# VHH binders against Integrator complex subunit 15 (IntS15), part 4

Target 1, 373 residues: Integrator complex subunit 15 (IntS15), of Drosophila melanogaster (Fruit fly) (q9vpf9)
Amino acid sequence: MSMSIDSNKLLLRKGDMKLDNYPTCAVEALTRLETLIASRNKQNMVMQIISEFIFLERTPKDGDVRKSQALPISQMNLFQEFQLIIALIEYFSRPGRDATRNAIFLSLFGSHLTPQRSKLLSRLISTAVSGSVAPLLSSAGTWMQQVGCKTPLSLEVAQNIVSDFISYSRKTPEQLKQLPMVGPHFAANFMVAVADLYLNEQRSPTLNPPPDALLDTITEWMMENPTLCQASQQPLVLPAGAIAMPFTTPLAGLLRWVVLAPLVSNRSAYSNLHLSLLRALQQLVSSGESTALPSQDLMQIVKSLQSYCARLAESKTDPQADAAYQKCMERFAQAVQIALSSNCITNQIQLLCLLESLPPHKLMKIVIEAHKK

## First folded at step 1 (VHH)

Design a22 (framework vhh_4orz_3)
Fold by ESMFold2-Fast, scan of step 1:
Structure a22 (fold): chain B 373 residues (1-373), chain A 121 residues (1-121)
Amino acid sequence: as target 1 above (373 residues)
Amino acid sequence: EVQLVESGGGLVQAGGSLRLFCAASGFTFSDYYMAWLRQAPGKRREWVALIYTGGSTDYADSVKDRFTISRDNAKNTVSLQMNSLKPEDTAIYFCTAEYLPRGFYSEMDYWGQGTQVTVSS
C-alpha cells in the first residue's frame, strides 16, 4: 500500500520540522485529518502522528525517560499554546458537518490525554464558553459523552469551568447564562459532571463547597430551559475493546446531588435548584419522556441513604442528622412521585421495595402506598 | 489516472530566470500538498520548495529568496518561479503531490517525470 515511501521521506521530514509559520502549519495539519476522516481512510497511527505534530510533540528519547512508560513530550511554549487555541477556535467555526468536527475533536482529545493536551483542552473549552463558540462547544459536549461525563477527564473540564467563571469578571456570568442556548449538549453534560464533582467530598482536599452562584446559575438554566435535559445524545463510537461508561441523565445527576445535599449542607440555593428540577421533570413526564429519571439512578440514591443510616446507627443518633435525613427524603419523595406517575419506570416493584427499606418518612410512605398493587 | 506533468524547463544563462509549471489531474488537487524536488547529475534528490493546502510555503536554504512556489487550485497547477539562476541549479526538477506530508506511509503520493533545467556559466 505504501509504494512511494522511499521517494517522499524528504518531504515528510521537511513538513514535520516546519515551525516558522506556526500555527498555520497546525491548521493545515487539521485539514489533513479532515481529509482522512472524509475518505474513510482511518489509519489510527497516521492520525496520531498528525495530532502529535499539531501539538508539537516528539517521541521521548532513551535519555529522556524510560520509553515503556513515556508519553509524547510537548515542545510548545505558552505563546504557541495560545496561538493554537485561537487557531482551533477559528478552525471549528468553519462551515462543515458536525460528524467531521466531532471526529476531529476526538482525534485531538482522545480518552488518554497527555497533561499538556489536558491543560490545553480546558483552556480551549473555557475560551469557547467565553466566546460563545457553538460548533466547538457542540464537539466538546459530544467528547464528554464519548469519554464519560463522570470520568476524571470530564470532571477536570467541569472544575476548570467552575473555577474560571467564579474567578472571572462580571462579564463571564452572562456567558454562562447563555450556555444552554449556545451549547445545550455541552451544558447538559457539564451539569452531569459538576453534580458528580460535588457529590464526592473526598475528590480533592482543596475543593471548596459549590458556590451559591453556581447553584443559582443552574437553577436559572433549568427554569428558563426546562427541556435542557432532553439535549440530543450523539451515538457513542467506542474504540475496539473499550467498555462503555454508565450513562446518567442530567436531571438524574442533578436530582441525586440536590437530594443528598442536606447530609452535608442545608442551603436555600439547593431548595431553589430542587424546585426547578421538579418543574423540569413534570414537563418531561407530561411530554411522555420516560428516560429523564431512570429507576437505576433512583435506586443509587436509596443505596446512598441506606449507607448513611447504617453509619448513624453505629454511632450516637444526632437529632440534626435525623433532620437532614428527613429533608433528603422529602425532596426524594417529591421526585419519586412525579416519576412513578408517568407509569413508564422499569423495575417499579424493585424500586418500591428498596424505598420501603429506608427509615420511615411520612410523604415517602404516602408515595409508596399510592403506587403499590 | 493520476498524472503530474512538468513543463517550462530549458537552457538559461547564469543570472537568468525560468518558470516551471506542473499540471495535475486524477485527484482532488486542493487537498494535496505540492512540492518541487530536483536531482543534479550524479547526486541524490534535493527538496526545493513546498506549498501547503492553505497556501503557506517553505524553501530550501539554497534557493531561499530566489525561488517562489505558488498554486492555482482552479487550474490544478503548481508553479515554481526561479530567479537569479546559478550553474548549481542545473538539475531535473520534479513535481510531487503529498497527501499526508507528516505521515510516513501515505499511499497517495504522486511524482511527475521531471523537466530539465540547465544553467550555463
Scores: ipSAE 0.000, ipTM 0.095, lowest interface PAE 22.3, mean pLDDT 74

Design a23 (framework vhh_nb_b201)
Fold by ESMFold2-Fast, scan of step 1:
Structure a23 (fold): chain B 373 residues (1-373), chain A 121 residues (1-121)
Amino acid sequence: as target 1 above (373 residues)
Amino acid sequence: QVQLQESGGGLVQAGGSLRLSCAASGFTFSHYAMGWYRQAPGKEREFVATISSGGYTYYADSVKGRFTISRDNAKNTVYLQMNSLKPEDTAVYYCAKSTDLFYRGQTFDPWGQGTQVTVSS
């Protein structure tokens, strides 16, 4: 074994690569990774090159940080971080194979990121969105599926996009309007992540609606790109040894948004989003996609509505609250009808029993009775 | 309006290579997925490869490792590099644009006029 853990031995072993001219050493490292990335027996070398020459990391010594932390420490200043982002944008814009781009991206930003690499990843993706860097966004979308679209890593990326493009905007930014066209896979996985952040009782005791500009952006995306939900289930070009995460569509999370929205918001955009979701769901069912809406996600919506009804029963009668519930049930019944018509719902009997436990609604009762047979 | 023009087909011996091109016009090329399909005599149309607007590729199992799809948005052209050709690859090859902005769209329309690929002996 001749693998070295220090930069002098790595330079010697890899032949003439220099650390002292950043970002040149990072660009040289990316080029060397193209030949090494396909080999499982070179994975340790790949990780050493990335740490040493791309992120300028060093292993903490006992005297530097507490031994219990044991994470690589970034030596990069802010200018070097900027130089790296530019170098990565240029690299991923170069002609090449998708498999190689995806493998390098996954090696740079694996499932167990240091805080420093996580911040760089968020900045890199926001820059790629601004510049419409399609190959990088494609690799980012693959990365989100590999780490899981609802994991803290994917949610941080999604929150950064919201902060950079949405939070202080009165209207949808043009860069975001083009995102479904430039990077449909990334756009779909972004929607999975942001749908989990809002109108979700598992994350907050109150149902917090998304920012107006975010809702408008997603509504516009869904109305203009009816097949966008299918992008999240596209087969991935994975590097050797990568474990595929379960595929999901943004339909479940966005359906929760439109069903629960009447309880906290009167914005008309939810009606347009609801219609687009029904069209997307019908297309998936018609194409034979049995995983369009998992029964678990439908059951979670039922439980949210049950919780709301229990709270409503404890308080004085409110005509507006009853009207809101009726609207929630109308939207939910329409989606459930399409989902049940697919004949691919697991635990259908349990779902029907849960639906029956909700206060009566005329359309939902018709849907339940039609599928009891 | 929308036009797809395939070229690069021909007669080649087994083990040879061909590069197919599809020149597109009448739409914003960079915003659509592009694909290649083929049809052998007496067979149904068969999927070969697709490339998304974002450059993400997907291949039929029968061509993986031998064919490479690519695109050049500056030239509004999609390519299919065909290596290690087999007699079973003999077919008319069709270029297709997605009917939507999604690369896995189940509908590709319009189809181009096609280019004949014949692999002999």
Scores: ipSAE 0.000, ipTM 0.106, lowest interface PAE 21.2, mean pLDDT 77

Design a24 (framework vhh_7qbe_3)
Fold by ESMFold2-Fast, scan of step 1:
Structure a24 (fold): chain B 373 residues (1-373), chain A 120 residues (1-120)
Amino acid sequence: as target 1 above (373 residues)
Amino acid sequence: QLQLVESGGGLVQAGGSLRLSCTASGRTYTMGWFRQGPGKEREFVASISWSGGSTYYADSVKGRFTISRDNAKNTLYLQMNSLKSEDTAVYYCAADLRYSTWYAPEYDYWGKGTRVTVSS
C-alpha cells in the first residue's frame, strides 16, 4: 500500500522539528530508504522522500503554466549542498551491501536530473575521486552504465572530472593514478564517456584531440590494467528484480582514438595506448569472453578515413604514400585482425566491404583476404 | 492517463524486415518491447533507457533486432531484421514512468499490441 504511506511520517518526531535540522533530515531519509528500496511498489514513496528531505525540493506552484512542466525546485543553499555532499560521503562509506548502495544512488540521481542535482552529483563524484571513496565510485559507475555512458548526463560527469583534475595538469594527476584500483567500473565508464568527446568526427569535423594529461592518464591506466576493456571485470551488483543492462567497454572509443590520432597528433602515448588495446583484445580471446563490439563504431572510423582520403585526393596526394594514413591503417588492421579472429565484431561482412572501399594498404589487404573466405 | 499506441505490424516473408513504432501520449522513462506467440506466455524482447544509452535484448533477437527512441516525438521503435517464423507474435509496447531506468520490468503502462506474422 505505498499510497497510504507518505513522507509525512518521516517527520513524526517529538516537537515536529525534522525539516528545521539540515542535514539531519537527509541522514534520516537515507536510513529510511534502506528499508524501502527493496520494495518495487514503494518507488513513488522513495522518490518523494528523496525530493522532499534530501534535496529539499518542492513541486512548482499551481497557476504558473511554464513552471508546472519543470521538475521540482530545490531550496538548498550552497552551505546545505556542502552538508549534503559530506552526508553522502559518510553514508556511502558505511559497511553495507553493494546492491543497496547502488539502488539508493540510482534513486538519488536517476536518468532525469534537475540542474541542481546534476551539479551536486558532479561535485560529489569529484570529492569521492579526491578521497578515494570506493563504494561511492562503484555506485557512480553503475549509475553511468544504467543511464548510458555516452548520454549528456554521463558526459557532464566526465567533463567535470576533466575540468577538476585534467585541465590545469601537464602530466597524469596524482588523484587519478589509483582510480582504476579504487573504482574500476567508474574508471572504465569514465573512459567510455571521454572517448566519445575527442577524436570523434560526429562532434567535430577537425577531430579535436584530448588534452595531453587526459591522454597520458588513460594510457597509463590501460598499460597497467588492460582488463578495464573486459565486460567480465564489471560484475552485476543490482537489487533482486532489477533489469540487467549490458556492460559497455571503452574498447571501441579508444580504438577510434588510436586509429585516427595520426591524422592530428604525433604524441607517442597513442602508440602505447594502441599496444594496450591489442593486449585487451588478445585477453578477450584468451578468456573465452564473447563480448560483441559494435560494428557501427568501427564503420564510423572507416567513414572518417574515407573523408581524409577525399581531402588527400583534392591535393593530389597518394594515400599509399601518406605517412599519416599508413599509420592509421596499420593500427586499424592489427586491431581488426585480432577482433575478427575472436568473433568480437558483429556484422563483419558489412565491415569488410567498407574496409575494401578504402585505398589499399598492405596489412589491411591481408586481413580482409584472410576473413572474407 | 498515459496511452501507448503500436503500429507497423503486418505479414512478411522469412528473412524480411519490419519496423514497429510505439507513440506515447506523454513522458515515459524506461520503455520496452514484449511479444506473445500463439499458445505461449508473454516474453521480453528488448528494453531501452530514457536517454537511449542503455539497451538490453533477449538472446533470441540479439544481432537481428534494434531498439531505438525519439524522445522529441515520444516514440519508441523496434527494427526487426532477418525475421524467422518463431518471431510470429503480437508485439506489445511497455513503459515505466519511474525516474530510475534500472527498476524491474513491472512496467506501468502497456499498449494493445500489433500483430507480426512471418511466413515461410
Scores: ipSAE 0.000, ipTM 0.111, lowest interface PAE 21.2, mean pLDDT 78

Design a25 (framework vhh_3k1k_2)
Fold by ESMFold2-Fast, scan of step 1:
Structure a25 (fold): chain B 373 residues (1-373), chain A 123 residues (1-123)
Amino acid sequence: as target 1 above (373 residues)
Amino acid sequence: QVQLVESGGALVQPGGSLRLSCAASGFTFSSYAMRWYRQAPGKEREWVAGITGSGGYTSYEDSVKGRFTISRDDARNTVYLQMNSLKPEDTAVYYCARGPYSFEELLKGFDYWGQGTQVTVSS
């Protein structure tokens, strides 16, 4: 349709971009986007160039059962997909402005991906992890934050990394060991995503634990660099008319892992992760970092524990007598004590009331009483 | 641990047909592009056909276009090569390969190959 016709007209105006010269036309298109992407009124042209010259997408013409929902489909063969991944790796490895590369990455892989672009994005990011392509990983990290670190898109990227580097690995691969050094923003946002995938009752009713190698990898990251939790950036100002949504830092998500882990696992790595998280919290308190662990994140952990206790009650198990619950509350009370000692927690009264709604625990009661005054 | 096992190779007369199969294990099959290569005696391995992870897009070497068809069955972790109108010059050991996934694999080449299956086209 109009997409194919418009692209042909653009080719006539820019005679050196020819579809029969792949992947050269994709490389040339990326270069031209550097100028066009700065102009808001040229965004439709940017999207058409990306669709036509980079992904070789065409609107289905005939034989499509859902003609009213016809989506552009990529006509790239296997070899062209391979060539595009190489071209993108080379492009994002070039020196240039971070803002421009990030804008191009977001335009290539927006918030509503086709299955073809989604598969290519997964292959691209895994290739960048393996090759330590820092600029691309930086753009990917920014992309994850812009689309949302806990959205299906970010979760799919995280699951793909787990599948490629963790699921069939006996030990943590070297590329993953160095990921926080190479791409700290991506590593931090990856941790937000995987924390949502595992040991999250709203995501998984059975509280599926992370794979052993993933747990070990993240534990090593946190033990080596506790400040990695601060690498994720949240927007300072919400768009006009937007409702304020609770957001989870890597620290909050990993704390949920550690607190809920006794319910499904006895692995010693959780104790090491717990200690590293307490160290991270203590360092943030000492530095006066008031935004490191919002009270909304702590309240979300309380809600997860409430859900678990409700299920125990349905199964006729007493939460106060459950050894696993006792261990969960012990770890949570230790973290809450450090967080509340910072005096930077907003809505402290609401948090304390919510904590009091949990089945009683000796250490938690002491913590609550200490902070009522 | 990646493992690829090819089967279906045989002796056929010119103009005949064969279907090759490749059973894959040790990786998430549906996420990877799969390829067929061949190696004739005394020659280097050459690419023959490829299929994307989604199965939606296929590619072929010019000399086999219209004669060979690549397909996949993700439920069975198997990729196929249907070979029609076989010629004596198609005589080779046919190898299944997993497409490159990492930059390190790109630098080392496609070294996740099966053991191969012999196809001989002779009267």
Scores: ipSAE 0.000, ipTM 0.097, lowest interface PAE 21.1, mean pLDDT 76

Design a26 (framework vhh_7sr4_2)
Fold by ESMFold2-Fast, scan of step 1:
Structure a26 (fold): chain B 373 residues (1-373), chain A 122 residues (1-122)
Amino acid sequence: as target 1 above (373 residues)
Amino acid sequence: EVKLVESGGGLVQPGGSLRLSCAASGFTFSNYDMGWYRQTPGKQRDLVADITSGGSTKYGDSVKGRFTISRDNTKNTVYLQMNSLKPEDTAVYYCAKDYGRLFTSPYAFDVWGQGTQVTVSS
């Protein structure tokens, strides 16, 4: 069934009839996938249909420009890319089974994305945010969970949303104000991803704060509904026989933001975000979640604080730097106390030892002493 | 109703060993290829090892010679024996049924386990 893709290749001719055949072949392919995707024996056929009829891809030939690994090459022009985005928005907005929709989305945009598919995915999601396309955002949220919210794939999507909505705004964009109501699972997973992009020593050599509009947007979301942190744990609508991937929450990443923020910023929004995170942590605990704050993520915050203190020890003591550190430790101690008292930290022994290695802080010392048994 | 349950993760020092287990239910285990994947914070999920229904095995380059995948069709369980562990092996390890081949990814209708944390540090 390869005739449709050949007929959609553009020839430079007056009256290009082949342009009108796309995106019809993509729409027909999506419909066919609804029946094939339920059969595990048809996986190869599903991938071939997606490559040939939806993304108009071909296998690289000798002499083609390639990266270190052979990746399919897109034959799509810019107008066809636009047509595909519109077709996908229309398709995912149609009445149907969410499980089938999620399976198709995951098949279109798997973990081993080509640069072309990654670009199309980012454009598709940004368009869905602008248009409040709830079913598509639901599938995108599921996709982020399945590929991992902190992977380069999810980070690329998050960066493109920041570029499209945040970079040109001095305040919370209107399109993003409603996002937690339209697509709560996607909003929560977006927060996991963007939290990893900023105030994170592993992502940059310095602690770069998020753009003001992004900080304000997330703070506004969290102040309005602290339980948004739990939206990433909502049941996923998957095909029969599928199992949900392990859940992650934005708590650890956003806690890193509020703990490390005093080192680089005096924005009051961090204080409001901190209070909303403490409320979210209290509420998450009542749900019996034992991994709300992974010890590995908390130990990375300790390492960042150790690096900061080592730099200060090499330089003259600055009273403002001490005040900043005290604020960092106060926020950290408050969050750790709630998590430890609620058994939300797995394997806390190494974390407590690392916390003891930091310069003394009164509240943190009390927290450590209360829990070191 | 398909379910995969992983166990055996934990904290070990460099050079140590761990044995991961994945108990499968809700499908005819002996008919399906099984695999182990891992994911480190900030990185894509990588294939660690796979085993076919016939018992043929493949390994990722970084673990070849150190890890061994095996299966027990009587117990519906797949195992990953990890020897000579390195700090770079620190990841959440996932059991999977019918993973994709070449550059394809597993689909939503393919089964994933909940994952088990392996930490290799001093």
Scores: ipSAE 0.000, ipTM 0.127, lowest interface PAE 20.8, mean pLDDT 77

Design a27 (framework vhh_4orz_3)
Fold by ESMFold2-Fast, scan of step 1:
Structure a27 (fold): chain B 373 residues (1-373), chain A 122 residues (1-122)
Amino acid sequence: as target 1 above (373 residues)
Amino acid sequence: EVQLVESGGGLVQAGGSLRLFCAASGLTFSSYAMAWLRQAPGKRREWVALISSGGNTDYADSVKDRFTISRDNAKNTVSLQMNSLKPEDTAIYFCAAQTSYWGDLSRYFDYWGQGTQVTVSS
C-alpha cells in the first residue's frame, strides 16, 4: 500500500512516464496518489509528488538565505497549464470514491499553494462550471468548506467566476443558471464567498461594486432552488486527516450582505435578493430544520450595525445615512422574526438583549416584544 | 444546428505532409477561437494547436515548427497544415470551437467535430 518517495519518483521517470511527456506524467502521478493518500503518514510524499510531477515546480537548490525565502517556482507554460486543466477535468470525472477524490483535490490546492496554483484552480473551476462537470464541482465545494469559504483563496475563486460569467455577459449564462442543480455544494459555498467579497468592497478600492446581473442570478438561484441554502449543512465526506474549518451558512452570509447593503447602495437588485432570502428562510423553518441562521451570525450583524451607529453619532447626521439605517433594520427585523418563530435559535436571550441595544426601529421593537412573551 | 465537420485525414509516410480542414456552420465563426486536438490509440486527448478570433496562434511543443493552424472567416473554415509527419502523430484529430479569448482557460470547448483519422507509417 505504501512506497517511498524515491521509489515512486523512479517509477514515474522509468517506462513511458517522463517530465517532458506532459500531461501524461501528471495523470500517472494522480493514479499513484490514490494509494498514498489513504495513509496519513505519507502526506509529505504526496505533496512532493504533486509539486514535481503535476505542477512542475522547482525549489531553489543553493543555501542562499534570500533565495530560500522564495516559494517554489512553476516551470509550466500557459499551454501546459491548459493541458493540466483538461487532464484534471477528465480525472475528476472518472468513477471513484468521494473521499479519495476530495483528499486529492485538497492536496493539490490546500497546501504549498503558490499564486500559480491559485490561478490554475480558478481557471479549473470556471472550466468545470462552463462544462457542468458535477464531480469536480462537488470536490471544489468540499474544498472551499475545508479551507474556509471566506479565505482569500475562496474569494479569488469567487471573483474570477463573477468576472468570467457575469462581468462580460449582458445576459445570464445558461450554464451558470443551472449551477445549483449541477453542483449545489459549490454553488452554496460560492454564495458565501461572494457575499463576504462584496460586503467588504468599501475596503478594497480596486474592487468594483457587484454587478446587478450577479444579484439577479443569485436571486433566481434562491427562488428556483429554495433548499440551496441547506447545501453547506449536508453531510460531507471529509478526507482522512482533514480538519473541518468553521463555516458560514449561505443564508447567513447572504443575509448579512443584504442587511448591510443599504449603507453603500440603494439598488433595487438588493431588495429582490432580500425577498428571495426571506422566502428561503420561511421554507427552511417550515420544514422543521432551522440551523441555517446561527445566533452567532445574527449577533455579528448587530455588532456591525452598532459600529455604524457609533460612527454616525460622532459626526453630523446625514438624512441619507439615517434612511439607510432604517432600511437595514427593516430587512434585519423581517429575517429575525422568521428565525425566532422557529424556536431553534440558541442563545435567544443574549440575541434579544443585543437587538435592544440598537437605536430604536418600530418593526424591530415589535419583533423583540413578541418573542419576550 | 451547430456543426463542425473535419476532412483531409488519411494515410501518409513518415516525413510527408497532410492538411486538415474543419468547416463550421450554425455559429458566428469570426467570434470563436478554434482548436485542433488529437487522440492516439489508448492515450488521452491532447492539444495540438489553437487560433484565437483575432488570429493569434499557439502550438503544443511536440508539433511546434512542424504544424501551422490558420483560419478563413469568409469560408467559416479552420485548417491545420502538418509537415514532417512522424509515426507518433498517428491519431484521430478533432476540431473544436470556444467563445473566449485565446489563453482564457476558464471556458471548456462549446462545440466539437466527430474527428478525422491520421495514420503515419514508417
Scores: ipSAE 0.000, ipTM 0.177, lowest interface PAE 16.9, mean pLDDT 76

Design a28 (framework vhh_nb_b201)
Fold by ESMFold2-Fast, scan of step 1:
Structure a28 (fold): chain B 373 residues (1-373), chain A 122 residues (1-122)
Amino acid sequence: as target 1 above (373 residues)
Amino acid sequence: QVQLQESGGGLVQAGGSLRLSCAASGFTFSTYYMGWYRQAPGKEREFVATIYSGGSTYYADSVKGRFTISRDNAKNTVYLQMNSLKPEDTAVYYCARSEIYPGWTTHAMDYWGQGTQVTVSS
């Protein structure tokens, strides 16, 4: 059928929104969004179509104008949620422009998700991982970058992948082994998110350590695919209210995590991860890639260590705490040596000055002296 | 020829544990999604847990952290380990299979077992 844009919206509104017309109305809505998504003056219409015909949301009616500001309530049952996930997988698997698919994904799951849409997003991404749905994983990876890989939204997605594929596994799950090849940008942004997630959890009263299978999975990914460290996504045209965030390299995030790990854990899985990161960094530097480990990220690691040393100075002498710091510095010095060996660090003098401000460590002193200008 | 037979149900006190088993026959078990569903009196069947052919698992929010689904492809059996049982877990528990779709919904499941009763006393 050939129909005008306004006629399509009217037909969606007249449709029976009960079980018999779902998920057909969601599929029709996604197709209509392909035309509307490019226009910023149509963003209100885009949001209304998504709310009404894709997520089956309604504004609560309670007769109080103040409560009209409440978030829409989803009317979807578990069956309709499943139907939507399958419909979205089919939709994102169709030929089309990446920019359009990514814009639609961001409009569906923007920066201010309701709890229900967040739950659907996690289930959708886990299903896409299991089914190796490359176009959807590409859009999810772009979404993580655009909302920020270290934001609560991205951390929740990462935590659900850990829960769904890793928490009860004794080894790297088969579904995840091919993820760097099927969805490299998603895999890269997932690594940024988990590194931040587990660094932040050490400050929580409910400390939950990462499973060894997670560390082993990332170690295998980095050993087999050092180019994940180069993964980057360009900003796309964003819907109203969306915030574009700078991309953080996976190597920088993972290095910060593994360098600080001795403060909370002596597990061998972290040592294996550290060695895989050093190997990846060495390969990237040898290939002429000088941006794998930015000086800004190295400086953030220095600040974290400075903070730890300040807290340690306030407490009684603890031999275990000193040993932990020495191990952190050993891992950090090895990475700094590789990064500085290329002479491509933009703020090398400032970085060296910051490194000198840390309590002495034998290897780090050697690294600093070798690179003084 | 397809057969799914649940066992391991019974009466247990709140805070207790039960392990359900589902013996499968008549199909290539290892290639199928397997799931557990439950139905309390007067309610529709609800999703509990699913396990993919590759071993990945998914759980309903109400049981996450308490229940564990697993499979033994050599024995053509899927299991549901239920810990920290609550009175609201009282239901008939059904084993089901699906070839193409994850076991997240009753409509994805091609075949069902007869069910096993689980009763959790307060």
Scores: ipSAE 0.000, ipTM 0.097, lowest interface PAE 24.3, mean pLDDT 76

